# Ledger of designs, part 54: miniprotein binders against Mucin-6 (MUC6)

Target 1, 185 residues: Mucin-6 (MUC6), of Homo sapiens (Human) (q6w4x9r395to579)
Amino acid sequence: GHCSLEGGSFVTTFDARPYRFHGTCTYILLQSPQLPEDGALMAVYDKSGVSHSETSLVAVVYLSRQDKIVISQDEVVTNNGEAKWLPYKTRNITVFRQTSTHLQMATSFGLELVVQLRPIFQAYVTVGPQFRGQTRGLCGNFNGDTTDDFTTSMGIAEGTASLFVDSWRAGNCPAALERETDPCS
Key: E = the ipSAE of ESMFold2; O = the ipSAE of OpenDDE; V2 = 0.75 times the mean of E and O plus 0.25 times the DockQ between their complexes.

## First folded at step 11 (miniprotein)

Design vb8 (at its last look DockQ between E and O 0.04; V2 from the best seeds 0.00; counts 0 for: pae O 5.9 > 1.5, placed apart)
Fold by OpenDDE base, look of step 11:
Structure vb8 (fold): chain B 185 residues (1-185), chain A 112 residues (1-112)
Amino acid sequence: as target 1 above (185 residues)
Amino acid sequence: DIREEVKKLLEESRKLIEEAKKAGDEEAVRLLELAVRLLEYALKTGDPERISYALLFLSMALIAAAEKKGDPKAVELLEKAQELLRKALEENNPELIKEAIKLIKEAAELLG
């Protein structure tokens, strides 16, 4: 399954459902029992302009009981809050600088992350087949059905992206805004 | 056996690193070294998905080298390999990985 966070506010789920939202919060991007140690992938969005519709992805965070890795445009921050030079390696996770603009996070448990740093901060998440039907968050449920991707954290199917996205907030943040634009445009 | 094929590919990659060093291509050295590390890591896990992703990176590194050398055939092979690897990730098909490895090896030989 491939999930993409592109263009600052566009998301394409594992099931290939595209949607757009504007929010300034940390959201659960991927949660699954297949991730060891209660691992979760999170997306951090912040304001990129003056208007509420000017939001962008600013960081991706992998968090587990053992690891915390923050990938931003500027640096990779680890558990102790220190910026590390690349490549960075933990027990099951390795972060590589592929190019001046791309980072890769490789894991031993079927999660892969490619991050484009410039010109736009974008992220691409890949999960193995073992994750099918066992994922939650903004990337959807990876069950081959696009119609139920907007399943909230409470297991309720929503019709709008905003309500769906809001349900996956990792903290107390303002409500997400929905913009009716073609994410492919 | 995918693992054995990857090991052979690693050997070829290491040769390319040495050649890149001799040529003074620091960027190629850097990328290929990272690729080797990633592949080694992948082999430790034995996970086909990990291997596929590592091979994608290797292919990228080799494409960069191929472009610098002006070898469009190598680029073509590597791009095809990447396509196969992406498909392998989606379908969990080890045969696609094997095919990709063949292409990567062929490209590596052209670059050597």
Scores: ipSAE 0.019, ipTM 0.277, lowest interface PAE 5.9, mean pLDDT 88
Fold by ESMFold2, look of step 11:
Structure vb8 (fold): chain B 185 residues (1-185), chain A 112 residues (1-112)
Amino acid sequence: as target 1 above (185 residues)
Amino acid sequence: DIREEVKKLLEESRKLIEEAKKAGDEEAVRLLELAVRLLEYALKTGDPERISYALLFLSMALIAAAEKKGDPKAVELLEKAQELLRKALEENNPELIKEAIKLIKEAAELLG
């Protein structure tokens, strides 16, 4: 399974459903019982440009009971708030550069994240087959069916991206505007 | 030249993976297997930048193993190799990669 976060706030789910949204919040990309220690992958979006509706990815965060790994647009990697030299390891996670423009987080539990740092900050999430049917968040539920990928945090399948995206906010931030989160597919 | 030296280092690294498996060192197996995969990909591309980053990762994996074995000479060699690799990346100087590989091979022999 592949999920991507690309320029212009475009997302493609594990089931290949594309959509776009405009928001300035931290969102849950992926939750799953396959992630140890209550792990979650999150994406941080912030305002870009001068338009009210322009937002872009500025960081990706892996959060568990043990770690808070932040990979940010300014090319700094932290764990639990402390900057780390790359390559960096924990017991189950490594973070390292592939090239000057691409960074990878590899894990022993089937999650892989590749981050393009330049020219545009983008992220690519890969999960192993054990995640099939067991994911929640902006990357969808990975069940082979695009019709229920907009399932909210309350378990309700919505017809619009805006209600779906809003439900996955991880913090106190403004709700996404309905028209700005509609998919462009 | 760099390509042939990386191939020799891959052979030695695979030997160290087998020794780590026999010793039950699960962390070393995980890190070294990833390092081998990164080096194999880097070699396939022929990109000195990818080779340097993969060698930095291999050096980190070997430092972890050397610290568990209590081999400070291997750690010193590997830290020096990492310094050379970072310099190679900063200067876009592939010749420093060859010198780093020599130090990594020496450290790997101490660990094997």
Scores: ipSAE 0.522, ipTM 0.831, lowest interface PAE 2.2, mean pLDDT 87
ESMFold2 (binder alone), look of step 11: mean pLDDT 84; pTM 0.840

Design vc8 (from uc10 with I17L Q34N L69R K77L; at its last fold request DockQ between E and O 0.95; V2 from the best seeds 0.87)
Fold by ESMFold2-Fast, scan of step 16:
Structure vc8 (fold): chain B 185 residues (1-185), chain A 112 residues (1-112)
Amino acid sequence: as target 1 above (185 residues)
Amino acid sequence: DIREEVKKLIEESRKLLEEAKKAGDLQAVRLLFNAVWMLIEALKTGDPEKISEALLKLSEALIEAAEKRGDPEAVELLLEAQELLRKALEENNPELIKEAIKLIKEAAELLG
């Protein structure tokens, strides 16, 4: 399955449900029993460079018992707070420059992350079929049914994105904004 | 009532999760989100084996917190709970799950 974080504030879940939110926090993007040692993929959002309250992806974090791999908008890759030169390899994870504008994190456990650095920071998550029906977080549950893609961290399916997104906050941050888009005339 | 005790542990774990978020402790946040989710899923199934597995994950998160805080009493309670849960799985004995819940609750209260 494929989940994307694009255009600053847009997300498309593994079941292809698109949504948008405005938030400034670290969020659980993906958790699954298929990830070794209770690993988690997290997404960090902050205000964009313009002051009209838009938010954008600024970093992606893979966190396990041994590793805290951070890939940030400024093209720095760290593990456990220490900057790493690419290609960077661990037992199960390799981070490397795929193109002049893209980094890739490849794993031995069926998770792949591609990060676009320029012109806008974006992330693309790919998981193997073993993850089907076994994912949680902003990328949804990968069960082939879009009606329950907004399943909160308490296991409740919501009809709108705001409560869903807020339930997956991993930091001590304000709740995501419920903002009306342009009304149809 | 195991169901009611697990619900109380979910609420206690959520309070610990909020404290971990305030502390910026992403390791604790990672483990507690996973443990809470597993407990909620186990309650939906009512399966004692899934409840035991979820409680083992919660105990793992709490041991990490207890070790960082230097609380050997909480660590000892949680290690005993883990042993009871492993025996519950081996023997299909739900009474051991109740004993483990009591120990986990005591450890969570120590941690806060």
Scores: ipSAE 0.781, ipTM 0.874, lowest interface PAE 0.8, mean pLDDT 87
Fold by OpenDDE base, fold request of step 15:
Structure vc8 (fold): chain B 185 residues (1-185), chain A 112 residues (1-112)
Amino acid sequence: as target 1 above (185 residues)
Amino acid sequence: DIREEVKKLIEESRKLLEEAKKAGDLQAVRLLFNAVWMLIEALKTGDPEKISEALLKLSEALIEAAEKRGDPEAVELLLEAQELLRKALEENNPELIKEAIKLIKEAAELLG
């Protein structure tokens, strides 16, 4: 399954459902029993302009009991608040430079994260087949059915992205704006 | 009815989740999201084992919160709840689940 966060406000779920939202806080991208130690992948969005529609991804966070790995738009990688030199390895996670503009977080448990630093901060999440039907968050539920991708944190399938996105907010932020559009258009 | 009690507990947990969000405690947010999800999933089947497992996760989340806040009373309640839940799983006794829920609710109220 491939989930992408592109163009500052576009998301494509594991089931290839595209949608757009504008929010300015941290959101749960991925939770799954397949992530060890109740791990969670999160995305941090911030305001990038004056209008409510000017939002962008500014960081990706992998959070577990032992680790808080943050990859920021300024190319700084931290774990538990401490800056780390690349390549950085901790237990079953490795963060390294893939290209001059891309960082990668590789894991031994079927999660891969690629972060594009320039010109736009973007993220690409890949999960193995063992995650099928067992994911939740903004990346969807990876069950091959796009119609239920907008399942809220309360287990309710929504028809639009607004309530879905807001249900997965990890901070105290205003309601996100929504527009269904092709992120590739 | 265990289902009804779990539903009430979910609502209380949601309140705690909102507080965790306001406090910027991502660890608490992570754990509570997971626990609430597990509880909701457990309610779909009503399986006492799944309910107990979800309640254990919730208890774990709340213990961390209680420890961080420095509330030993809440910790004690939750540890007792965990014991009851383990026994419930071993003995297949739904009454122990109900008792555990009461303790968890009490602890949640202390942390709210």
Scores: ipSAE 0.877, ipTM 0.936, lowest interface PAE 0.5, mean pLDDT 94
Fold by ESMFold2, fold request of step 15:
Structure vc8 (fold): chain B 185 residues (1-185), chain A 112 residues (1-112)
Amino acid sequence: as target 1 above (185 residues)
Amino acid sequence: DIREEVKKLIEESRKLLEEAKKAGDLQAVRLLFNAVWMLIEALKTGDPEKISEALLKLSEALIEAAEKRGDPEAVELLLEAQELLRKALEENNPELIKEAIKLIKEAAELLG
């Protein structure tokens, strides 16, 4: 399964459901029983500095009991707040420079993350087949059915991306500023 | 009966999740998101094994929050709840699940 975080806060879920939102927060991108030690992949969005309502991806965080790996738009990789030289390896995670513009986090548990650093900070999440039907968060539930990919953190399928995204906020931050169809309010 | 008590725990855990977000405690946030999700899913199935597994995860999440706040009394209650839940899974005994829920609720009130 493939989930992407691109451009102006565009997301495509593991079931290929596209959506867009406007928010400045940390969000749960992916949780699954297939991630060891109740791990979570998180996405950090911030204002992109051109328009009041423009937001973009600024970092991706993998958080487990032992690790907090942050890959940020400043091209620095940290674990538990300490900057790391690449390639960086833990017992089940390796982070390395794939190309001059891309970093890759490979894992032994079926999660792969590719981060485009330039020209625009974007992320691409790949999970193995063992994750089918067992994911949740902004990347959806990977069950082959796009109609319930907007499932909130309370297990309720929503019709709007903004309600779905707001339910996955993981930080002290306000709800999204505008609806999908009204970008100026 | 157990189902209604689990629903009450979900509501209390959601409040603790919001407190963890405000406190910037990402470890507690990670664990509480997972525990609440597991409780909600366990409730849909009604499977006592899934309920016990979800309650074990909630206990783990609350231990993280309790340790961050320096509340060893809450930690002790939660460790006892985990022992009861592991025994409930071995014996398939719903009375032990209900006893564990009482301890978890007491710990959650200390943290609230």
Scores: ipSAE 0.804, ipTM 0.879, lowest interface PAE 0.7, mean pLDDT 88
ESMFold2, look of step 11: ipSAE 0.792; ipTM 0.873
ESMFold2 (binder alone), look of step 11: mean pLDDT 82; pTM 0.811
OpenDDE base, look of step 11: ipSAE 0.813; ipTM 0.905
ESMFold2, look of step 14: ipSAE 0.798; ipTM 0.880
ESMFold2 (binder alone), look of step 14: mean pLDDT 83; pTM 0.815
OpenDDE base, look of step 14: ipSAE 0.837; ipTM 0.917
ESMFold2, fold request of step 15: ipSAE 0.765, 0.797; ipTM 0.865, 0.879
ESMFold2 (binder alone), fold request of step 15: mean pLDDT 83, 83, 83; pTM 0.816, 0.817, 0.820
OpenDDE base, fold request of step 15: ipSAE 0.861, 0.863; ipTM 0.925, 0.926
ESMFold2 (binder alone), alone request of step 16: mean pLDDT 83; pTM 0.818

Design vc9 (from uc10 with E11Y I17L Q34S E60D; at its last look DockQ between E and O 0.87; V2 from the best seeds 0.79)
Fold by ESMFold2, look of step 11:
Structure vc9 (fold): chain B 185 residues (1-185), chain A 112 residues (1-112)
Amino acid sequence: as target 1 above (185 residues)
Amino acid sequence: DIREEVKKLIYESRKLLEEAKKAGDLQAVRLLFSAVWMLIEALKTGDPEKISEALLKLSDALIEAAEKLGDPEAVEKLLEAQELLRKALEENNPELIKEAIKLIKEAAELLG
């Protein structure tokens, strides 16, 4: 399964459902029982222009009980706030420079993340077939049915990306609806 | 009805999730998202075993929060709830699940 986070806050789910959203928050990108110890992959979005609707990916975070691995737009990789030289290895995760413009996080549990640092910050998530039907978050549920990919954190299938994305907020930020009703920002 | 009590716990857990977001506590956020997901799925089945397992997961999430807050009373209640849930699974006794839910609710109230 493949999920992509591309410029302009475009997302394509594991079931190939494309959508765009407008938000400046940290979001749950992927959770699954296939990730050890309730691990979560998160995406951080921030304002990228003067318009409220101009947002872009600025970091990807893998969070587990022991690790908080951050790959950010400033091209620094940290774990638990400490900068790391690449290649960086734990027992089940390796982060390394794939090319001058791409970093890769490879894992022993079927998750792979490729981050394009330049010309724009983008991320590509790949999961093995064992994840099928067992994912939640912005990358969808990987069940082969695009009509249910907008399933919220309460298990409700929504028809709009805005409500779906808002339900996956993981940080201290306004709800998407509040941003929509504040045209001055 | 255990089903109604689990629904109330999901509501309370969502409130704690919002507080964890405001506090910037990503570990609590991660664990609470996972526990709420498991509770919602267990509720769809009505299976006491799946409900007990989901409640154990929620208790783990709340213990993490209680330890950070330094609230030993909340930790004690949650550990007692986990013991009751394990016993409920061994004895196939749903009434122990209700007792565990009450302890988890009390602990959640102590945490905010």
Scores: ipSAE 0.764, ipTM 0.867, lowest interface PAE 0.9, mean pLDDT 87
Fold by OpenDDE base, look of step 11:
Structure vc9 (fold): chain B 185 residues (1-185), chain A 112 residues (1-112)
Amino acid sequence: as target 1 above (185 residues)
Amino acid sequence: DIREEVKKLIYESRKLLEEAKKAGDLQAVRLLFSAVWMLIEALKTGDPEKISEALLKLSDALIEAAEKLGDPEAVEKLLEAQELLRKALEENNPELIKEAIKLIKEAAELLG
């Protein structure tokens, strides 16, 4: 399964459903029982301009009981708040520079993350087949059905992205907007 | 009915989740999201085993919260609940699940 966060406010789910939102919060991007110790991948969005429609991805966070790995748009990688030099390796996770503009987080448990640093901060999530039907969050449920990708954290299928996205917020943030306006690029 | 009791527990857990969000406690948020989701999934089938597993997950999340807040009474209740749930799984005894839920609810109230 491949999930992408592109163009500042565009998301394509594991089931290849594209949608758009404008929010300024931390969201659950991927959670699954296949991730060790209830690990979760989170996406941090912030304002990139003056308009409410100008929002962009600014960081990706992998959070587990032991680690809090943050990859930010400033090309800083931290674990539990401490800056780390690349390549950085933990028990099951390795973060390294893939190219001059891309960082990669590789894991031993079937999760891969590629982060494009420039010109636009973007993220690409890949999960193994063992994750099929066992994912939740903004990347969807990876079950081959696009119609139920907008299942909220409460198990309710929504018709709009806004309510879906808001249900996966990890902080006390304003409601996300679903507008067909160009994001900050 | 176990399902009804679980539903009530989900509502209480959601309150705690919102509090965790306000507090900026991402660890608590992560754990509570996971636990609530598992409970919801378990409710779809009503499988006592799945329910018990989900309740164990919730109790873990609440234990961490209780420890962080320094509430030993809540921790004790939750540990007892976990023991009941493990027994429930071994003995296929739904009554033990109900007792565990009661303890978890009491602990959640202490933490709320």
Scores: ipSAE 0.772, ipTM 0.896, lowest interface PAE 0.6, mean pLDDT 94
ESMFold2 (binder alone), look of step 11: mean pLDDT 81; pTM 0.793

Design ve1 (at its last look DockQ between E and O 0.57; V2 from the best seeds 0.00; counts 0 for: pae E 1.6 > 1.5)
Fold by OpenDDE base, look of step 11:
Order: sequence, then structure tokens, then C-alpha cells
Structure ve1 (fold): chain B 185 residues (1-185), chain A 92 residues (1-92)
Amino acid sequence: as target 1 above (185 residues)
Amino acid sequence: DKLVEDAKKELEEARRLFEEAKRLAEEGNLEEAERLLTESIYELLEAIFELRLAAYLAGDERLTEELERLAEELLKLIIEVMRLYVEIEREE
């Protein structure tokens, strides 16, 4: 399964459903029993530019009972808040520079993350087949059905991206906005 | 299809920005070149998104394939833009 966060506001789920939103919060991208130590992948969005409707991805966070890894444009911060030199290694996770503009987080449990740092901060999430039907968050449920990807944290199917995204907020943040799309396009 | 038409316009804009950035870079105006490259990439990413969305909404396999082909072309252009960006970064 491949999930992408591109262009600051574009998301493609594991089931290949595309949607866009504007929000300024931390959101759960991926939760799964397949992630050890109650692990979760999160995305941090913030305001970009002058318009209130302009938001962009500014960081990706992996959080578990044992690890906290924050990847931002300029640094990788770990559990103690210290910026680490790459490569950074834990028991199950390795963060290293892939290219001059890309970082990669490799794991032993079937999660891979590629982060483009510049010029636009973007993230690409890959999960193994063992995650099928066992994922939740903004990246969807990876069950091969796009129609139920907008399932909220409470297990309710939503019709709009904004309500779906809002349900996966990890903090107290403003409501997400959805840009209108012509369905007859 | 509005999304497809928008994507085509964005592709043309991205191409224009890319070519202008190349000229600026050759002139030594690296800062402005980098800015235009960033804008170019954004336009391309938006175009790709719109194509993906159009394909999703259409539910037509043939149309989906065509849109995917266009998306691939856009991705190739992104790679070219990124290469220039990296070159500029190395010169700074």
C-alpha cells in the first residue's frame, strides 16, 4: 500500500483515493495493530502563505511507546527533543538521507517512509501486505475499496474529506476546509 | 472534463516556469530560478492530483489509463525540474 502527501494539501490513500484539504493541525496518518508499541504515523500541517486557506505539510511524526521521531524540513528530532545526525538508528527504525533532498525512514515491521524536504515538503508512506484491512487514519483502511476510505476515527463513513480529516485530529485545532470540486469534471 | 483541462493548463504553466527558471539560472539569478522551479513543481503536482481525481471520479478504465499516462509524463517533468533545482542548490 502506498499513501502520498503531496503539494501541501493533496492526499492519496492506500486504496488510491485522491482528496485534498486545508487544515492546520496534527493528524493521524496511520494507525495499525501491525505497528509495534502502539505506533502511529502523524502529519503536521501549518499555514503557508498569506491566505488562510493555504496550508502545507511541515512535519511527519512517528510516535510509539518507545520512540518519537519528528522529521521536518531542517532536522530530525527524537525522543529527547535533540536533533540527531543521520543515520539515526533504533531497534526497529532507521532514518537516513536518501538523496540531497530526500530522507528515508526504514523499519523492520513493514513501514517505509520517504520524505522530500525541498523545495516542497512531501511524504510517501509504504506499508506491507500484512497491513491490508488493518490501517486507519488519513491514509485510509487499505482494503481495496475506495468508497469507505473516509471512515472516521469512530468508525463512521463520511461523505466529505473535511469531516473525515477532522476526525483524525491529534490535537485541538481549527476545522479543516475542503475545496469545492466539480463532480462533473 | 474541467479537471483534465485544468491539469493541461497547469502543465503548460509549469513548463513555462521551468524554461524561465533555466534561463535565469544561466544568467546567474539562482534565487529567482529556484523560486520559479518551486512554483513549477507545485503546478505539476496540482495537475497530477487533478488527473488522479478525474480518473477516480470517472470510473472508466480507458480514461484512467490515459490519465495515468499523462500523470507519468508530468512526473518525468517534475524529475527534470528537480534535477535543475539540485544543480542550483549545489552552486549556492
Scores: ipSAE 0.646, ipTM 0.847, lowest interface PAE 0.6, mean pLDDT 89
Fold by ESMFold2, look of step 11:
Structure ve1 (fold): chain B 185 residues (1-185), chain A 92 residues (1-92)
Amino acid sequence: as target 1 above (185 residues)
Amino acid sequence: DKLVEDAKKELEEARRLFEEAKRLAEEGNLEEAERLLTESIYELLEAIFELRLAAYLAGDERLTEELERLAEELLKLIIEVMRLYVEIEREE
């Protein structure tokens, strides 16, 4: 399964459902029981200086009980807040420079992340077949059915990307910063 | 079909920007060339998004595969644009 986060704030889910959103927050990209130590992959978006998008990807975070690996657009890789030289290895994770413009995080548990650093910060997530039907987050549920890829954190299938994406916010993000003035709320 | 029409328009703009960036680079205007290359990549990403969305909405396997192949062709063009970007960055 492949999920992509491309410039312009474009996302393509594991079931090939494409969508676009604009938000300034950290979002849960992928959760699954297949990730050890309650692992999750998260995406950080912030305001963009580019006319084709209001927000853009600025970092990808792998978080578990043992690690908080951050790969940011400044090309710095940290784990638990400490900058690391590449290649960087833990028991089950290796982060290394794939090319002059790309980094890769390879794991023993079927998750692979490729991050393009330049000219535009982008990310590509690949999961093995053991993840089928066992994912949740912005990358969808990987069940072969695109009609429910917009399933919220409460388990409700939504028809719009905005409601779906907002349900996957992680951390304190004022909703007003990424929404027009809401006449109802 | 509207999505494919939009993608074609965006591809045309991306090509125009790429050619203009090449000319600017030859003239030594590297900062503007880099800006146009980045804009060209964003136009290509928009076109690719439209093709992927069209493939998602397609009602038959043949059309879906055709649209996915077109999107892959645009990804190859992005690689060419990125190659020039990297070359210009090195010259600076």
Scores: ipSAE 0.546, ipTM 0.780, lowest interface PAE 1.6, mean pLDDT 83
ESMFold2 (binder alone), look of step 11: mean pLDDT 73; pTM 0.642

Design ve2 (at its last look DockQ between E and O 0.73; V2 from the best seeds 0.67)
Fold by OpenDDE base, look of step 11:
Structure ve2 (fold): chain B 185 residues (1-185), chain A 92 residues (1-92)
Amino acid sequence: as target 1 above (185 residues)
Amino acid sequence: DKLVEDAKKELEEARRLFEEAKRLAEEGNLEEAERLLTESITELLEAIFELRLAAYLAGDERLTEELERLAEELLKLIEEVMRLYVEIEREE
């Protein structure tokens, strides 16, 4: 399964459902029992301009009971809040520079993350087949059905991206906005 | 389709920006070149998204394949833009 966060506000789920939103919060991208130690992948969005529609991805966070890894445009921060030199390696996670503009987080448990740092901060999440039907968050449920990707944290299927995204907020923050789209286009 | 039309317009804008960036880079105006390259990529990503959305909404396999193919072409253009961006970064 492949999930992408692109262009500052575009998301494509594991089931290949595209949607967009504008928010300034931390959101859960991926939760799964397949992630060890209650691991979760999160995305941090912030304002990139003066308008509400000017939002962008600014960081990706992997958080478990044992590890906290924050990948931002300028640095990789770990549990102690300090930037680390790359490559950074834990028991089952390695963060290293893939290219001049890309970082990669490799794991032993079937999660891969590629982060483009410049010129636009973007993230690409890959999970193994063992995750099928066992994921939740902004990246969807990876069950081959796009119609139920907007399932909230409470297990309710939503019809709009904004309500779906809001349900996966990791903290107190403003409600997400959804840009109007013409479904008859 | 409005989404496809928008995508095409964004593609044309992206190409314009890319060509201008190349000229600026050759002139040594690297900062402005990088700015335009970033904007070019932004336009392309929006176009790709719109194509993907159109494909998702279409429900027609042939149309979906066509739109996905076009999206792939845009991705290739992004790669070209990124190559120039990286080259500029190396010169700075």
Scores: ipSAE 0.658, ipTM 0.852, lowest interface PAE 0.7, mean pLDDT 92
Fold by ESMFold2, look of step 11:
Structure ve2 (fold): chain B 185 residues (1-185), chain A 92 residues (1-92)
Amino acid sequence: as target 1 above (185 residues)
Amino acid sequence: DKLVEDAKKELEEARRLFEEAKRLAEEGNLEEAERLLTESITELLEAIFELRLAAYLAGDERLTEELERLAEELLKLIEEVMRLYVEIEREE
């Protein structure tokens, strides 16, 4: 399964449902029992224009009880904010430079993340087939059905991206601005 | 429809930016060329999103396939723009 975060504000879910949103927050991109130690992949969005309604992806974070890895334009920062030179390795995770513009996080548990750092910060999430039907978050539920990809953190399928995205906030942040969040809403 | 109209407008702007960036690079103005290449890729990504959304919303399999094919052509153009971007970045 493939999920992408492109162009600063565009998302395509594991089931190929495209949507757009703006918000200044950290969001749960992917949760799954297939991720060890209560792991989650999160996406950080921040202001990218002159108004509060224009935001873009600025970082991707993998967080579990054992690991915290932040990938941003400053490349890799781990626990306690220390910047790391690449390749960076833990028991189950390797982060390395794929090309001059791309980093890759490879794992032993079926998650792969490729991050384009320049010219535009983008992220590409790939999960193995063991994740089918076992994911939650902005990347959707990976069940082959796009009609319920907007399932909230409370398990409710929503018809708009704005309500769906707001439910996956990982902190107390301003709500996404609905009028520019989903062209389909 | 509106999504396809927006995508075409963005593609035209992306091509204009790419050609201008090539000219600036030939003139040695690498910093501005890099900025225009970034802007070109931004326009292409917006166009691709609109084409993917239009394909998702299409009620016609022929239209869906046509829109997805066009999005793939724009991805190839992004690869071309990226090649110049990386070349310019190395020269700096």
Scores: ipSAE 0.641, ipTM 0.849, lowest interface PAE 1.3, mean pLDDT 83
ESMFold2 (binder alone), look of step 11: mean pLDDT 74; pTM 0.626

